VH-VL binders against ER membrane protein complex subunit 8/9 homolog. Designs and how they scored, part 8

Target 1, 192 residues: ER membrane protein complex subunit 8/9 homolog, of Dictyostelium discoideum (Social amoeba) (q55fm0)
Amino acid sequence: MNNNISITTEALSKAHLHSFKHHASSVNGILLGKADKNSILITDIIPLFHTQTLLPMFEVAMIQIEKYCRDNNIDMVGYYHSNQCIANELEPEPIAKKIADRLNNELNNMCFLMISKIEVNRPSGLVSIDKVGSDWLKNRKTLITIDTTSNSEDINEILKRNLQNIKESQIYDFEEYLSNPTRDWLNKSLVL

## First folded at step 3 (VH-VL; framework fv_zilovertamab)

Design b68 (from z13 with heavy chain E105S)
Fold by ESMFold2-Fast, scan of step 3:
Structure b68 (fold): chain C 192 residues (1-192), chain A 122 residues (1-122), chain B 107 residues (1-107)
Amino acid sequence: as target 1 above (192 residues)
Amino acid sequence: QVQLQESGPGLVKPSQTLSLTCTVSGYTFTDYYIHWVRQAPGQGLEWMGSINPSGGSTSYNQKFKDRLTISKDTSKNQVVLTMTNMDPVDTATYYCARGPYLWGSGRYFDYWGHGTLVTVSS
Amino acid sequence: DIVMTQTPLSLPVTPGEPASISCRASQSVSSNLAWYQQKPGQAPRLLIYGASTRATGIPPRFSGSGYGTDFTLTINNIESEDAAYYFCQQYNNWPYTFGEGTKVEIK
């Protein structure tokens, strides 16, 4: 299934900054937007964990995200993951595959994206992972485009500016919310 | 009282496009998925597709994917099924049905519309 | 696609007797199985979901059991009003699929 995937500059920036904030750890989160028959548009992301994903806590997060989606006319459309180990950067960890299976069973139409560095051959820094039989394997043929309609600024310039302003320290994930409920893990006030 | 009502033409000519509307009442529109299921005369039930009432994300049975589009209008509490290039084999009773949106609940159908018979003939 | 096979396809029963309908999935669907009743000219009515949970308003004479690939709908002390078609449906894997149906006739 070669779905065309599009992600807004703002959503992409948030995902990369979550990964930068927890440089030495694996991170993950939920992709929000709209999924149609041959395309998925990602317009926001919700960061989840930066150390260990405990499946019961993942279930709690999903219930809260579902409520947010109903209130904000937006859907869960996928999952992102970033590995801590550079040598294995694009191979999904066992926990990532378990989460992807759980989401795929619930959503029917979803994407699974691995986050890595932005390069000329990988402008978004994202690689699609598709389900093949019982396994999840990378598929470099899936088109992943950056939607610049709301912000035409180059993603590299946005990330450079935000890192210079230490904006990664202002992105909170669900794990941080569990430790301190005052943390805005929906990141509604973030300006990138 | 939860109610789902289908409306649309009872007769469609071959090669034409079918448009059916499902209007719901008695509950909050965004709390449940809406599915379309059809039943040919004397045959079993066939799931066609669904729509998420929040963002409008859709899922389709591969059999219908090339011809079928499901859309919504939240302001009217309506879901619309559009299917192109109708054929006599598409003659069936078309139902809209409500399914849970709660995480972990699954996709069974707790309330159904009364159904509308669509006959495809010249 | 998961294929759902129902047995028997026709079941004549006498009022007061128990009736049992079987549903077999071509691969495991866990407990993600529902049962529906359909009378002529009417829409289907949800009886059971999650293999064994009765839907709201469904009489206690209806019960469901099973897990994985084999499921049973049981109607204890069958009544004349229970004459109808009965369909199983899996919702474990997309696309959702139905059994071919069982016609329950009261003798």
Scores: ipSAE 0.738, ipTM 0.869, lowest interface PAE 0.7, mean pLDDT 88

Design b69 (from z13 with heavy chain E105T)
Fold by ESMFold2-Fast, scan of step 3:
Structure b69 (fold): chain C 192 residues (1-192), chain A 122 residues (1-122), chain B 107 residues (1-107)
Amino acid sequence: as target 1 above (192 residues)
Amino acid sequence: QVQLQESGPGLVKPSQTLSLTCTVSGYTFTDYYIHWVRQAPGQGLEWMGSINPSGGSTSYNQKFKDRLTISKDTSKNQVVLTMTNMDPVDTATYYCARGPYLWGTGRYFDYWGHGTLVTVSS
Amino acid sequence: DIVMTQTPLSLPVTPGEPASISCRASQSVSSNLAWYQQKPGQAPRLLIYGASTRATGIPPRFSGSGYGTDFTLTINNIESEDAAYYFCQQYNNWPYTFGEGTKVEIK
């Protein structure tokens, strides 16, 4: 368990673009950055699935993301999930818990974030999920901060600009790559 | 060809901070995790923590978390262990060891440094 | 934490005989188990990983077996240079834990 999580406006914007592109389905992906003793900084994300997560395909994606991390001096630091069903929007789904268990076995020091499709770009739209015994439960006491590299701009203006400059059609996930190998699901060329 | 080498003080006074450096050579630094494992005289091995060579993310044995910090300097091929408030029970040989950075493989230790004995006494 | 229990803790053996060391985990570790050799004054050396895969450069007289909670390291036709401590390690769950060690002595 980490008590302090920070996510950049760039990483958060990419996660929301993934969610917006697939508004009628659950989406998930990997959080990238650096995990320290009492804090995790998230500076990028890699979108994975938007219809159904099959664990064998997830394993293949993880191997490729790990290679990307080695080449780019960045680490896998967690998992994000956004539910299709708004009635239980921030409750982790069974598949999300299975993926979190798999990641927790590999990463030890990781975070699991549920992301709202409704409360976009607000702290209330993010909740940390912690492992408690054999289950994954919400921990709203975990401090989640939205961080920016800009010292002259309002965070809200940066997030709005990122969403305006990049259409959701320009972000690709691993599932789209499986259907069309020309899709850059690592989004190397996507600049926010 | 692959080599790991620990360096640091052989003697630390109680309540002082220990700093050990692991220097690696013979392979690409970012391709493997580095772990710290200690062994008290005549006793078994104890895993302390590790660092991801890419971004520098760390994992700690909860027993040491409050006192232990692991960091890296990729430009020097070095990993540093820092542990505060040393106690005589921390007297041990400290090893750095190399682990796989490959999804699904787990963390066994294929190469070890020769170890450095740290004695905690007044 | 997973507790790793080794038996025997001391194993005297004559050259040419087989030697077997057992390692038991307090809960299943699948095949995520490694074996190390440590000679006096030296660092540990990896022998086996994945319960049964020999590490590079390890002689074929060393073999590992097991799955779940029960594991065995076997040294066939033991040689004088095999006198050492032997440790098992699980890497299925955090924190990674080691057995207490088995001292193999040549008689």
Scores: ipSAE 0.788, ipTM 0.885, lowest interface PAE 0.5, mean pLDDT 88

Design b7 (from z13 with heavy chain Y33R)
Fold by ESMFold2-Fast, scan of step 3:
Structure b7 (fold): chain C 192 residues (1-192), chain A 122 residues (1-122), chain B 107 residues (1-107)
Amino acid sequence: as target 1 above (192 residues)
Amino acid sequence: QVQLQESGPGLVKPSQTLSLTCTVSGYTFTDYRIHWVRQAPGQGLEWMGSINPSGGSTSYNQKFKDRLTISKDTSKNQVVLTMTNMDPVDTATYYCARGPYLWGEGRYFDYWGHGTLVTVSS
Amino acid sequence: DIVMTQTPLSLPVTPGEPASISCRASQSVSSNLAWYQQKPGQAPRLLIYGASTRATGIPPRFSGSGYGTDFTLTINNIESEDAAYYFCQQYNNWPYTFGEGTKVEIK
């Protein structure tokens, strides 16, 4: 595929903070924004799980997210995953591939991003995963850019400030909501 | 009453661009996906693509992806199909159709427009 | 792409008789299958979705069954107004695909 993928500084920051909060476990979530035929723009993310994906509850979360999307003029456009630190960092785990297949069947036009370390050669810290035949494989051709139109601050500076303020403790995922229904897993009030 | 209506040219010359508009009424535009389906004379139905009413995200049948663009205007309750480089083989009746939006509800088409016949000929 | 095969392609029936149309998918589509009726010069009309759920306003004489790869649309006590083409559609896998259609003719 040749999709251009862009993610806003705000959405990117939320995804990395979710991963930092649960650095010793796998995390995942849903990317929100707009998917066009030649590009995908990600403007928000919804964190889902931080230990194990519960597939029946994943289905429930998807319905709730699409109700939110309908009311907020935004779409589900993809999936993010971060492997447990001891595992191969960029190779999608079996559960991640299963979720990507499920999402691909519902959305048809989506992206699958693995979260990794921010580096000079990987300024977003994200790696694209494409469907090749029946498998999901790393795609080195997909361009992932940071959309700075709403916030021109460097992502590394934003993450540094947010970690100093322990903002990762304020981001909640769907798994935390299942344990405590007072947790806002849509993170509407989160300021980064 | 739910209604979908296609409008656009009935005749297109080879290599020209086709533009069709689907106007919907009788329901909340953002509650359902809109799909485009075509039918060549005497042949079966072929799914072309769809658009999400919420964010405007699009999905295309790979066969048409390089030529097809679908867009929406929520303020007008309209979805537009644009297809470039028309060929005589593209002669067909073009339908817009409404489908479920929510996860797990399926991608079937509960209401259809009347269809518009587009003939590609010189 | 999933290929949908309909049999028979032409089905002549006498009013009051039952009619059955088969639809076979090249791979499992679970219960994600719909049936449509199309009369000459008209748009398709949804009859059944989810393999067996009757759409709003569709008479009880229409019923659907099946799961996986084999599906059947049954019309009990067929009426003259039921003369039309019938199409199945899978929506389990993108891109969504239709059968060739079955022409139901009244004798």
Scores: ipSAE 0.745, ipTM 0.880, lowest interface PAE 0.8, mean pLDDT 89

Design b71 (from z13 with heavy chain E105K)
Fold by ESMFold2-Fast, scan of step 3:
Structure b71 (fold): chain C 192 residues (1-192), chain A 122 residues (1-122), chain B 107 residues (1-107)
Amino acid sequence: as target 1 above (192 residues)
Amino acid sequence: QVQLQESGPGLVKPSQTLSLTCTVSGYTFTDYYIHWVRQAPGQGLEWMGSINPSGGSTSYNQKFKDRLTISKDTSKNQVVLTMTNMDPVDTATYYCARGPYLWGKGRYFDYWGHGTLVTVSS
Amino acid sequence: DIVMTQTPLSLPVTPGEPASISCRASQSVSSNLAWYQQKPGQAPRLLIYGASTRATGIPPRFSGSGYGTDFTLTINNIESEDAAYYFCQQYNNWPYTFGEGTKVEIK
C-alpha cells in the first residue's frame, strides 16, 4: 500500500533552501513529522550533509536527532536527497539507497523523497522513492501534497522571498556543525 | 518499577471489533516504543504492530494492516489496540511489550504486560 | 518475511546437563536476534538480545552466540526452574518474526 505524503510549506521551504545553498553538490537530510497507517505528514526537516556522507557520522547524527524527537513530540518519518548531477536528478545514488535501507530498518513506516525542480506537474518539487524488493525505485505517480493549513502562501513566493533575503545562508546542516560546533544544525531558532 | 498492563474484554463475538488498552507506569512514556504481540493457544508469538509514543507514528505487520489500528493517549500513559472483524482464529493472548527507542539498538522486548486472553466465539 | 526455524522443538533434559537450542534465519539478521523464556501462564521474559548480550537479572548459565543466519542459546548446568518454552526473535527486518519455540522439559 502507497502512503499519502503531505509536507508543510515551512518544512518544504527549508528542504529547498538547503538544496539551493549547495546547488552544485548533493544534499540530504531527515524528514520529521508523523507516519500513520495510510499517510505521512512532514512538519520539519533536519539537514545533514552537502558533500559526502560518512556513514559513521550519519550514525552519530541519528542518535542526536532521535533524542531531539523524544524531547519534542515529533518522529523521524523519512529521508530526503538531492543529486549533484541534474541529468540524473531523480535516480537515487548508491549512498542514498544505503541510508534509506538503514532508516527503513529503524522506522519501517517511512518515506524517501528526492528533491527536484518545482514544476506544474510537480508542485512540491519532490518525488517519492519506493522500496521494491531489495531496491529503491522512483514512483513518479505519487503526488506529494503541500499542507497549507498553517501557511497558505504559495511555495514559489515563499522561496523567492527567502532567497532574496539570503535565508539559505542561515540554514546549517550537520556537516557544517562538524566543522564548526557553533552552527545550529537543528535550526530551531531559524525564522523563514 | 516498570509495569505494563493490558485491559479489555475477554470475550468478543465474530465480526465485532476488539479494543484493548495497555497502561504503562514506572518510566517516561515517550522514551520507549510500545508493541503488540499475540499468541494463539499452544502456538508461537506473532508481532502485530507498534507505536512511537513521541509523535504517534505507527508500524503494522502487513497481515493485520487493514484491520488493525494502534493509537496513544499520552495524558493517560496508554496505548490502544483496535482490531475490526474479529474471527475465531483471532482467539489468543494479547500482550503489549516495551521496545528500545535508541538508534542502533534494535527492537527486542525488555518488559511485557501479563497478557489478556481474548476468546472469539458466539 | 524472514522465517525463523528452531531445533529441536522438544528437549528433555536432566538437571545439571547442558542444553542447546538452535535458531536459523532464512536470511541474514546480523546480530539482531533475541531469546525469550516463557513459563506456563506467564508472559515471555527477555533472556538475550543482540545475539549474545544477557539481559539484566538473567543468570550467567544462559548464554547466546551466533551471527547472520545461525544462532544458539545455551543453558549450562540446567536447573529444574528452567523448564519452559524458549523462543528466538529476529528484529533485523520488518515484520519481526519468532521461531516456533522449543519446549525444555526436566526429566
Scores: ipSAE 0.756, ipTM 0.877, lowest interface PAE 0.6, mean pLDDT 89

Design b72 (from z13 with heavy chain E105Y)
Fold by ESMFold2-Fast, scan of step 3:
Structure b72 (fold): chain C 192 residues (1-192), chain A 122 residues (1-122), chain B 107 residues (1-107)
Amino acid sequence: as target 1 above (192 residues)
Amino acid sequence: QVQLQESGPGLVKPSQTLSLTCTVSGYTFTDYYIHWVRQAPGQGLEWMGSINPSGGSTSYNQKFKDRLTISKDTSKNQVVLTMTNMDPVDTATYYCARGPYLWGYGRYFDYWGHGTLVTVSS
Amino acid sequence: DIVMTQTPLSLPVTPGEPASISCRASQSVSSNLAWYQQKPGQAPRLLIYGASTRATGIPPRFSGSGYGTDFTLTINNIESEDAAYYFCQQYNNWPYTFGEGTKVEIK
């Protein structure tokens, strides 16, 4: 795995809004950006599911995201997950580990991030999950930084404003798209 | 037709940096991964690394990771291999090769460049 | 790293005879296996991918079989132009690895 992970304020905000919109359920999605030998930069995210991930539908989403990536000069670089239950919120669920294995096999150089529902006052609210042998384990030593080059505003202020403006109602995931194809699950028009 | 062409110096001195360019034509640059594979004289093939032509993400064979960098220039349809601290054991024919950029297909190499021989000696 | 072992390393054949080359992986690679042909002074040419799918333009006398750890490339009616080195390659796990190569010689 990479030692350094960076995420933009825009990408981080989208991930947290997806989690907030479905606070009582698990959510997941794909991290987009660029993976290099010593670092991963995450510049966008694509929300996927909020009720249940079915692996065949996950495969369909991956094909569509890959086409988007080819067309938009951006790569799939990882996976994010937020657990339904806060009692073990940072421990990857079995389905999350299966998805991480599938992505790791395809991408080789990727990251897996858990979104905390409790530790929202941490710099990013994210915890890295690293592959150790055949398992995926939490690693708080992995450095996760917020890339402020495009927006120097504090992430907590951005999240506060976005929640006050009910922006979580405006973010759509792939599962919502499957029910209504007019939903923009790539969230191109979403302003945060 | 699809073509891949390697170019760069045929001779490199020990401890110097190698720079090779792979120029592609006959297809859309961002639709396929580009890989680097080398072959020492009389020996087998060795995968070195690859680059995703969309965002520029790279993957390296751990053996080369500390001294190998792969980059791209989309405006020129080029991929560049840079390897530091060359040693006589790095003498080989270097190939760039094209791989699928399709979820679930994996990465075999459907088109190869002609190869460029790099000799490392003083 | 997955080790790919080819047998035989040298295979002399007479035109019209069938030829078979074996490739064994040190652990399962599913069907993620390719075969390449390389003639002296030339770049490798893709013959088979996905263990058994023939690449575009490859004559039907070439066929691949196998799954998991054991794979075979078969050339059913060998022709003089088939004299070359043949390499298998797994692309199931990083780093991708190749077999040692089999030299097919026409007698």
Scores: ipSAE 0.744, ipTM 0.876, lowest interface PAE 0.7, mean pLDDT 88

Design b73 (from z13 with heavy chain E105P)
Fold by ESMFold2-Fast, scan of step 3:
Structure b73 (fold): chain C 192 residues (1-192), chain A 122 residues (1-122), chain B 107 residues (1-107)
Amino acid sequence: as target 1 above (192 residues)
Amino acid sequence: QVQLQESGPGLVKPSQTLSLTCTVSGYTFTDYYIHWVRQAPGQGLEWMGSINPSGGSTSYNQKFKDRLTISKDTSKNQVVLTMTNMDPVDTATYYCARGPYLWGPGRYFDYWGHGTLVTVSS
Amino acid sequence: DIVMTQTPLSLPVTPGEPASISCRASQSVSSNLAWYQQKPGQAPRLLIYGASTRATGIPPRFSGSGYGTDFTLTINNIESEDAAYYFCQQYNNWPYTFGEGTKVEIK
C-alpha cells in the first residue's frame, strides 16, 4: 500500500493557483497523468468547483474529462481538495470523502491529495489521503515528489511570479463554466 | 465488424507466468477500454482488470494486483495480460472484452473475445 | 464488494411462454446493471445495459427492468435458441461483479 506519487511543476502550480484564487473557499479538481499498480505521475490538473459540488454536475464534468483524456493520451489518476475550514485543513470534508469514494469505485489505483501550505517539511504543499476501512485518513508515509524534468524552476518562485502577474484570475474551473460556457475550464492556453 | 481475439498457451505449469494477447479489429483501438474477465469451470464470471489504450492507465481487481499486469501495443492493436506465479486454481477460460468510458452508462462489456482456456497443471 | 444474487439458478420453460430472471444487489447500483447471455462453448453476449436499454441487434422479446437493488430480465416469447446461461453484472461500484448465472432450459 505504499504509493510513489510524482507531480510536475506545471500541474502543481495550477493546483495551488486554483486554491489561491478561491482562498476563502473549498476547491477541488481532478488529477491527470499516468498510473501503474504502485506509482502515479501527475502531469496536469482540471479544476472543478470552488463553492459547492453538486454530484449531478460532477458526473457531467467527469464524462467530459474522460473524453478529453481519451483524445489526449492521458488518464484520470486522482482527486485534489482544499478545505474551507482552516482549523482542520488536512482532514477531508464530508463532500471530499464522498467524491473520493465515487472515484475509488471507478479507478483501482488513484491518489487523493489535500492542498496545504508549501513548507520545508512539505515541499509540494500536498498531503496524501488513503482509504482505511470505510474512512479516508491522512498518510504522511506516502512519498510525494516534484517532477522537474520539464521545468526546473523552484515552485515558490513560479507561484510568486504568477501571483504578482495575477495569473490565478486566468484559471477557470468547471463551476465557472456552468455560469459562463465561454470559460475554458481545461485551461489549454494557460501559460505559467 | 468489431472483433476481439485472445491468443496464448493453453497449458501452464504451476509457478510459471501466463501471457495472453488480445487483438482487436473493426474499430479505433484507443476509443474503448479493454477488460479481462475469467470464468473458472463451475464458477461465475470474474473481472480481473482493465486498461485505457489511449493513456495506458490500468485498473486491477485487488485479488490479482500482486500478480497481474496489463499492457498495450498500440501499433498492433493489442492488449497483453501477464500473470505471475500461476496456481491450479487459476485454471479458467480467459476473455478480453470491450468497455465504453468510465463515466456514463458504459462500463458494461459490449463485445467479447471468444475466450481461451488456460489449464494450470504439472 | 457488491454481491449479485440471481434467482432462480435453473429455469425450465416451454417455447412461447414468458421467462423472468431476478437479480438482487447487496447495495444500490442505481441503473448501472447489464445482462449477458452465454451459450455452451461461447463467449457472453451483451443483452441489456443501463438496466433496461436493449443492446444493438438484440430481439425485442428481451427486456430489462428495475432500479437500485432489484432487477428483472424478461424473455417474452421464448424460442428454442434462447436456451443458455444468463448473467447480471453491476457496474456502479469497483470491482465490477457478476451474478452466479441462471440456466434457462427449453422443455
Scores: ipSAE 0.042, ipTM 0.644, lowest interface PAE 5.1, mean pLDDT 86

Design b74 (from z13 with heavy chain G106S)
Fold by ESMFold2-Fast, scan of step 3:
Structure b74 (fold): chain C 192 residues (1-192), chain A 122 residues (1-122), chain B 107 residues (1-107)
Amino acid sequence: as target 1 above (192 residues)
Amino acid sequence: QVQLQESGPGLVKPSQTLSLTCTVSGYTFTDYYIHWVRQAPGQGLEWMGSINPSGGSTSYNQKFKDRLTISKDTSKNQVVLTMTNMDPVDTATYYCARGPYLWGESRYFDYWGHGTLVTVSS
Amino acid sequence: DIVMTQTPLSLPVTPGEPASISCRASQSVSSNLAWYQQKPGQAPRLLIYGASTRATGIPPRFSGSGYGTDFTLTINNIESEDAAYYFCQQYNNWPYTFGEGTKVEIK
């Protein structure tokens, strides 16, 4: 069976805030946590791009993230992507599939998550994408659970509060770091 | 000097659980993956699985996934292999080996433990 | 799983002559290929990684070449201490797989 995926409210909030900050464009980033044989726990995320992913810059970001992971007892466990166009919001864009292939070659046990609208049948707003043959396709059988161990607050309330406080303007991605090196793309100072 | 040392029982009965410990020294524990590789007498090498020393993420060869668990104890610089339901065909020399933990670098094994022979017999 | 096929399985050589071992992958592994030496009763020792990069401390008589599916390990001016088993390993795809090994025996 497919892996069960669990994501903390804090990590989930960061991913959605990245998408909200750049709602008119596609965004992506790296999922951090721990991958075990039957489950993946996501405890943090690192935002990468909000316009266009240039693969050489992606490679540079991965080198930096790997160093960060070694220093912080945390692992890269996957990739997230959010499409700009609402008509195809759950279908991975070609660039997303290319990045997922690249990451999958480095990590055996990983997940690929598409970010979309939070709904009754999709309480995390996340959809799992699995590799089927040479393609990446939606997987409705993968269980995605919100881990409330560290914060039991409802994700909708967390997002509402953070948007009211304009916290999306305080989350920085790697692309913003490339244009201004003072930007903390690891978001260690971000309080949600 | 980089050193990897396996330790554990040399004899396991069929259906019992094997537990082997790999203790490393001479480098920073979190800078390299640890892999387990076994070799049946007179046979080739077989990759079993690995652990990322940072967060503890594991990767397993599907052949062993249902029986194999790899874990770490960072405070002791140790990686532990646990394998359930041992069978005579699991008789082999078990090695732990060090692999690079650097994006863009390939995962080859630059240092190996001396190996521990595990015989599965009643 | 990627299958690694080594030829020959046994290679008798005379000291001072070159020895060549071939390794073929069932599908492309790019340059993600390593070679190991194993003497009886000892753990494997890394010789080459990235198909052609010599590991630290390995004598220059050992060299590797190839890309994709076909790889070669060459030992120039073979010495008696080079009598051992040699294994190739791909690390392009999970699970990592090894060739069956080549026994190099000094005549």
Scores: ipSAE 0.755, ipTM 0.875, lowest interface PAE 0.7, mean pLDDT 88

Design b75 (from z13 with heavy chain G106P)
Fold by ESMFold2-Fast, scan of step 3:
Order: sequence, then C-alpha cells, then structure tokens
Structure b75 (fold): chain C 192 residues (1-192), chain A 122 residues (1-122), chain B 107 residues (1-107)
Amino acid sequence: as target 1 above (192 residues)
Amino acid sequence: QVQLQESGPGLVKPSQTLSLTCTVSGYTFTDYYIHWVRQAPGQGLEWMGSINPSGGSTSYNQKFKDRLTISKDTSKNQVVLTMTNMDPVDTATYYCARGPYLWGEPRYFDYWGHGTLVTVSS
Amino acid sequence: DIVMTQTPLSLPVTPGEPASISCRASQSVSSNLAWYQQKPGQAPRLLIYGASTRATGIPPRFSGSGYGTDFTLTINNIESEDAAYYFCQQYNNWPYTFGEGTKVEIK
C-alpha cells in the first residue's frame, strides 16, 4: 500500500503513448518490474485494452504475460488505467477497481496507477491508488519517481519526439493482437 | 527428483540476525514461488513470506515485515531468509516450500524442505 | 487475517475405521483450501488442494470436501501409517493461514 514507486523513462513513455493513441477512450495495462518490501520499480509495461475490458480476455492475457515474465526475469507488479472521462480522470472506473482486486489477489504486493497529465507537481503524470478496506482510493501524497538510470532524457522531450514521429501508432495492445495476431503487443521491437 | 534443502546456524543469540539458505534442485528455479514457513516446538505452521523467482518480488506476513528480508540468487538456485533481532520466541523449525507460479492456479505448497531447527538462547 | 479452526485437536481411531477432521474459516475462502500431513520429525506433505483435489501420489483413501467456511478431510479405512498431525491451510487471502492441527492417533 505505502510503496515507494519508481518507473523508468522507457516504461513511462510506453504508458503515455498507449493513452495518446486512444485519447478518446479508456486504456489499461500491466506494470512489470520488481516489488520489494518498501518499494516498487517499474521497468516495462504491457498494454492491454483500449475499448472494453472483458474479464475472460483479461485472464487469457494474464496467463501469457506470466509466461513472458518467467522467461524474462521480470514480475508483474501492478496495473495502470486511464479514464475516457476527463471530468473524473483520476477516479478509478468500476472495471479498473475490479481488475485491481483480481491482480491484488494474485500478487499481494502491487501498485495501481492512474494516468493523468504531466505537470510540475506530477512530473510522471501518474497518481497512486491505494486499497483502503474493500475500496480503492486516490493517494495524491505518493510521489511517483522517474528512474533516469537507463535514459536521462526529459520525459516531455521523449514524448514530444515520439509524437512527432507518430510512434503512438506503432504501440500495440493485447486487444489489437486479438484482432490481428501479427501485432507485437509486447512491443519488444518498438524503438522510442 | 525435486529437492529443497535448508541450511544455516542451529543456534542464534538474542538480538542477533538469522540467515537461512534454501537450495533447490530437480526443477527449473524460476517456475515456482518459494515460501518460508516456521513451526515453533509443539505448535502449528506460520507463513512468513515468499519470493517470486523471476524478478525477485517479495511478499511478507505483516507480523514479520519489519525484521524479515527474503532474497534470491538464481545462479545458485538459492533463496535466502534474513531475520533481524532474534528473540527466544523465534525458536522454531524453519521450512522453505515451493508454490505454483501459474495465474489462476491454486497457491498451495507441493514440496517442502526437511526443515532446520533454529534455537534462540543465550 | 483469516482464522482457521480445526476440530478435533486429537482424534484416536482404530485401524480400518474412517476418520474425519473439520476445518472452519472465519470468512469464506471459496475452495482455496489445502490439507497437509506431518509425521514426527518430518516436513509437512501436501494431501489435498482446492478443497477436494488429491495431490499426486496420495492414496485414494484420503478425500476432501467443503466450500466457503466449512471443510472436511476424510481418511477412509485408516492405516497405522496415517498416525500424524493434519493441518488445513487457506490460500484465498494474504497472509496464508493454517489451522492449529489435529493429531490422529492409531489405537
């Protein structure tokens, strides 16, 4: 719950590009990395859906992601969500809370992040959602730190360049893979 | 032939740190979670924590969280339990046990190490 | 935390008789319940998982039943080698919790 959360510039860029590609709809995905006693480090993300999340399809995606994680020395460490409704952009939608509960039951030590606008007081554009009792509530006091160890470039410059090069059209999610199995939803060939 | 083997000191003084190693063989190390479970003499079983062998993510029983650290070394097929500030009430047999890593599958413990007795006394 | 309560704590049985051990959870754990056997000086051994699925290598005389909060381990036609402690465990919620254990004694 009170985890110190850090995300790499590459993982953060992918999450924002997924959101930009489908700016008129809700998007979600899985955070990959390592969850420790006092901290979670996110080093990659896997985009999932951009229209409607059907729980049976979510289960299929989880099985495939888990296999990928075992083969690549990385863990599922959380969930991200971006709302289609700007008026309540940081309020988790019912489906988001349902998915977070399902993931929390499997992982225990995990984070739930809402995607929002990058601002001076929110440099990652992410807001932590904590489990309180049986509900999921915003925790605006949790600062999401950007890990610049692998790439020291400013996130705003990375996003500017990638949007100018229309890289958001090259990021694929699991939903697109279900429609066309040639899509690389793990995005390993994506150059940002 | 799946085997889990605990090793470490059988005697620890109060306030000292315990370090136990679980060495596994007979299967692919990254395919199963490793859990630590202890049993005080004449008492029941108590789950302490676990580690995901892929990325090293950990989960702890809140009772032990402030004192307990679990880590792994994939190159040696080992999981290490470290617990600080040992007290006589921590005297117990410590087991490592493996659990399934499959999404949606039951989270039981299918194989256990033989256990190592740790006595905490002056 | 979910509390697991086992009854009885001690169960003397005669060879050939059936033995039944009950396990009650303080809240629903669905079918996410396992049973373990522990003989003196040995590590626990998985018997049943998913409330009713027998683990690999476990004799058919062992069976499990139940759902939600009430579970039973049954040993039909008990043998002398079955003298041991038996523990239930829920894995529905973190942290995983065990019952106190039942000592099965052969008369």
Scores: ipSAE 0.742, ipTM 0.870, lowest interface PAE 0.7, mean pLDDT 88

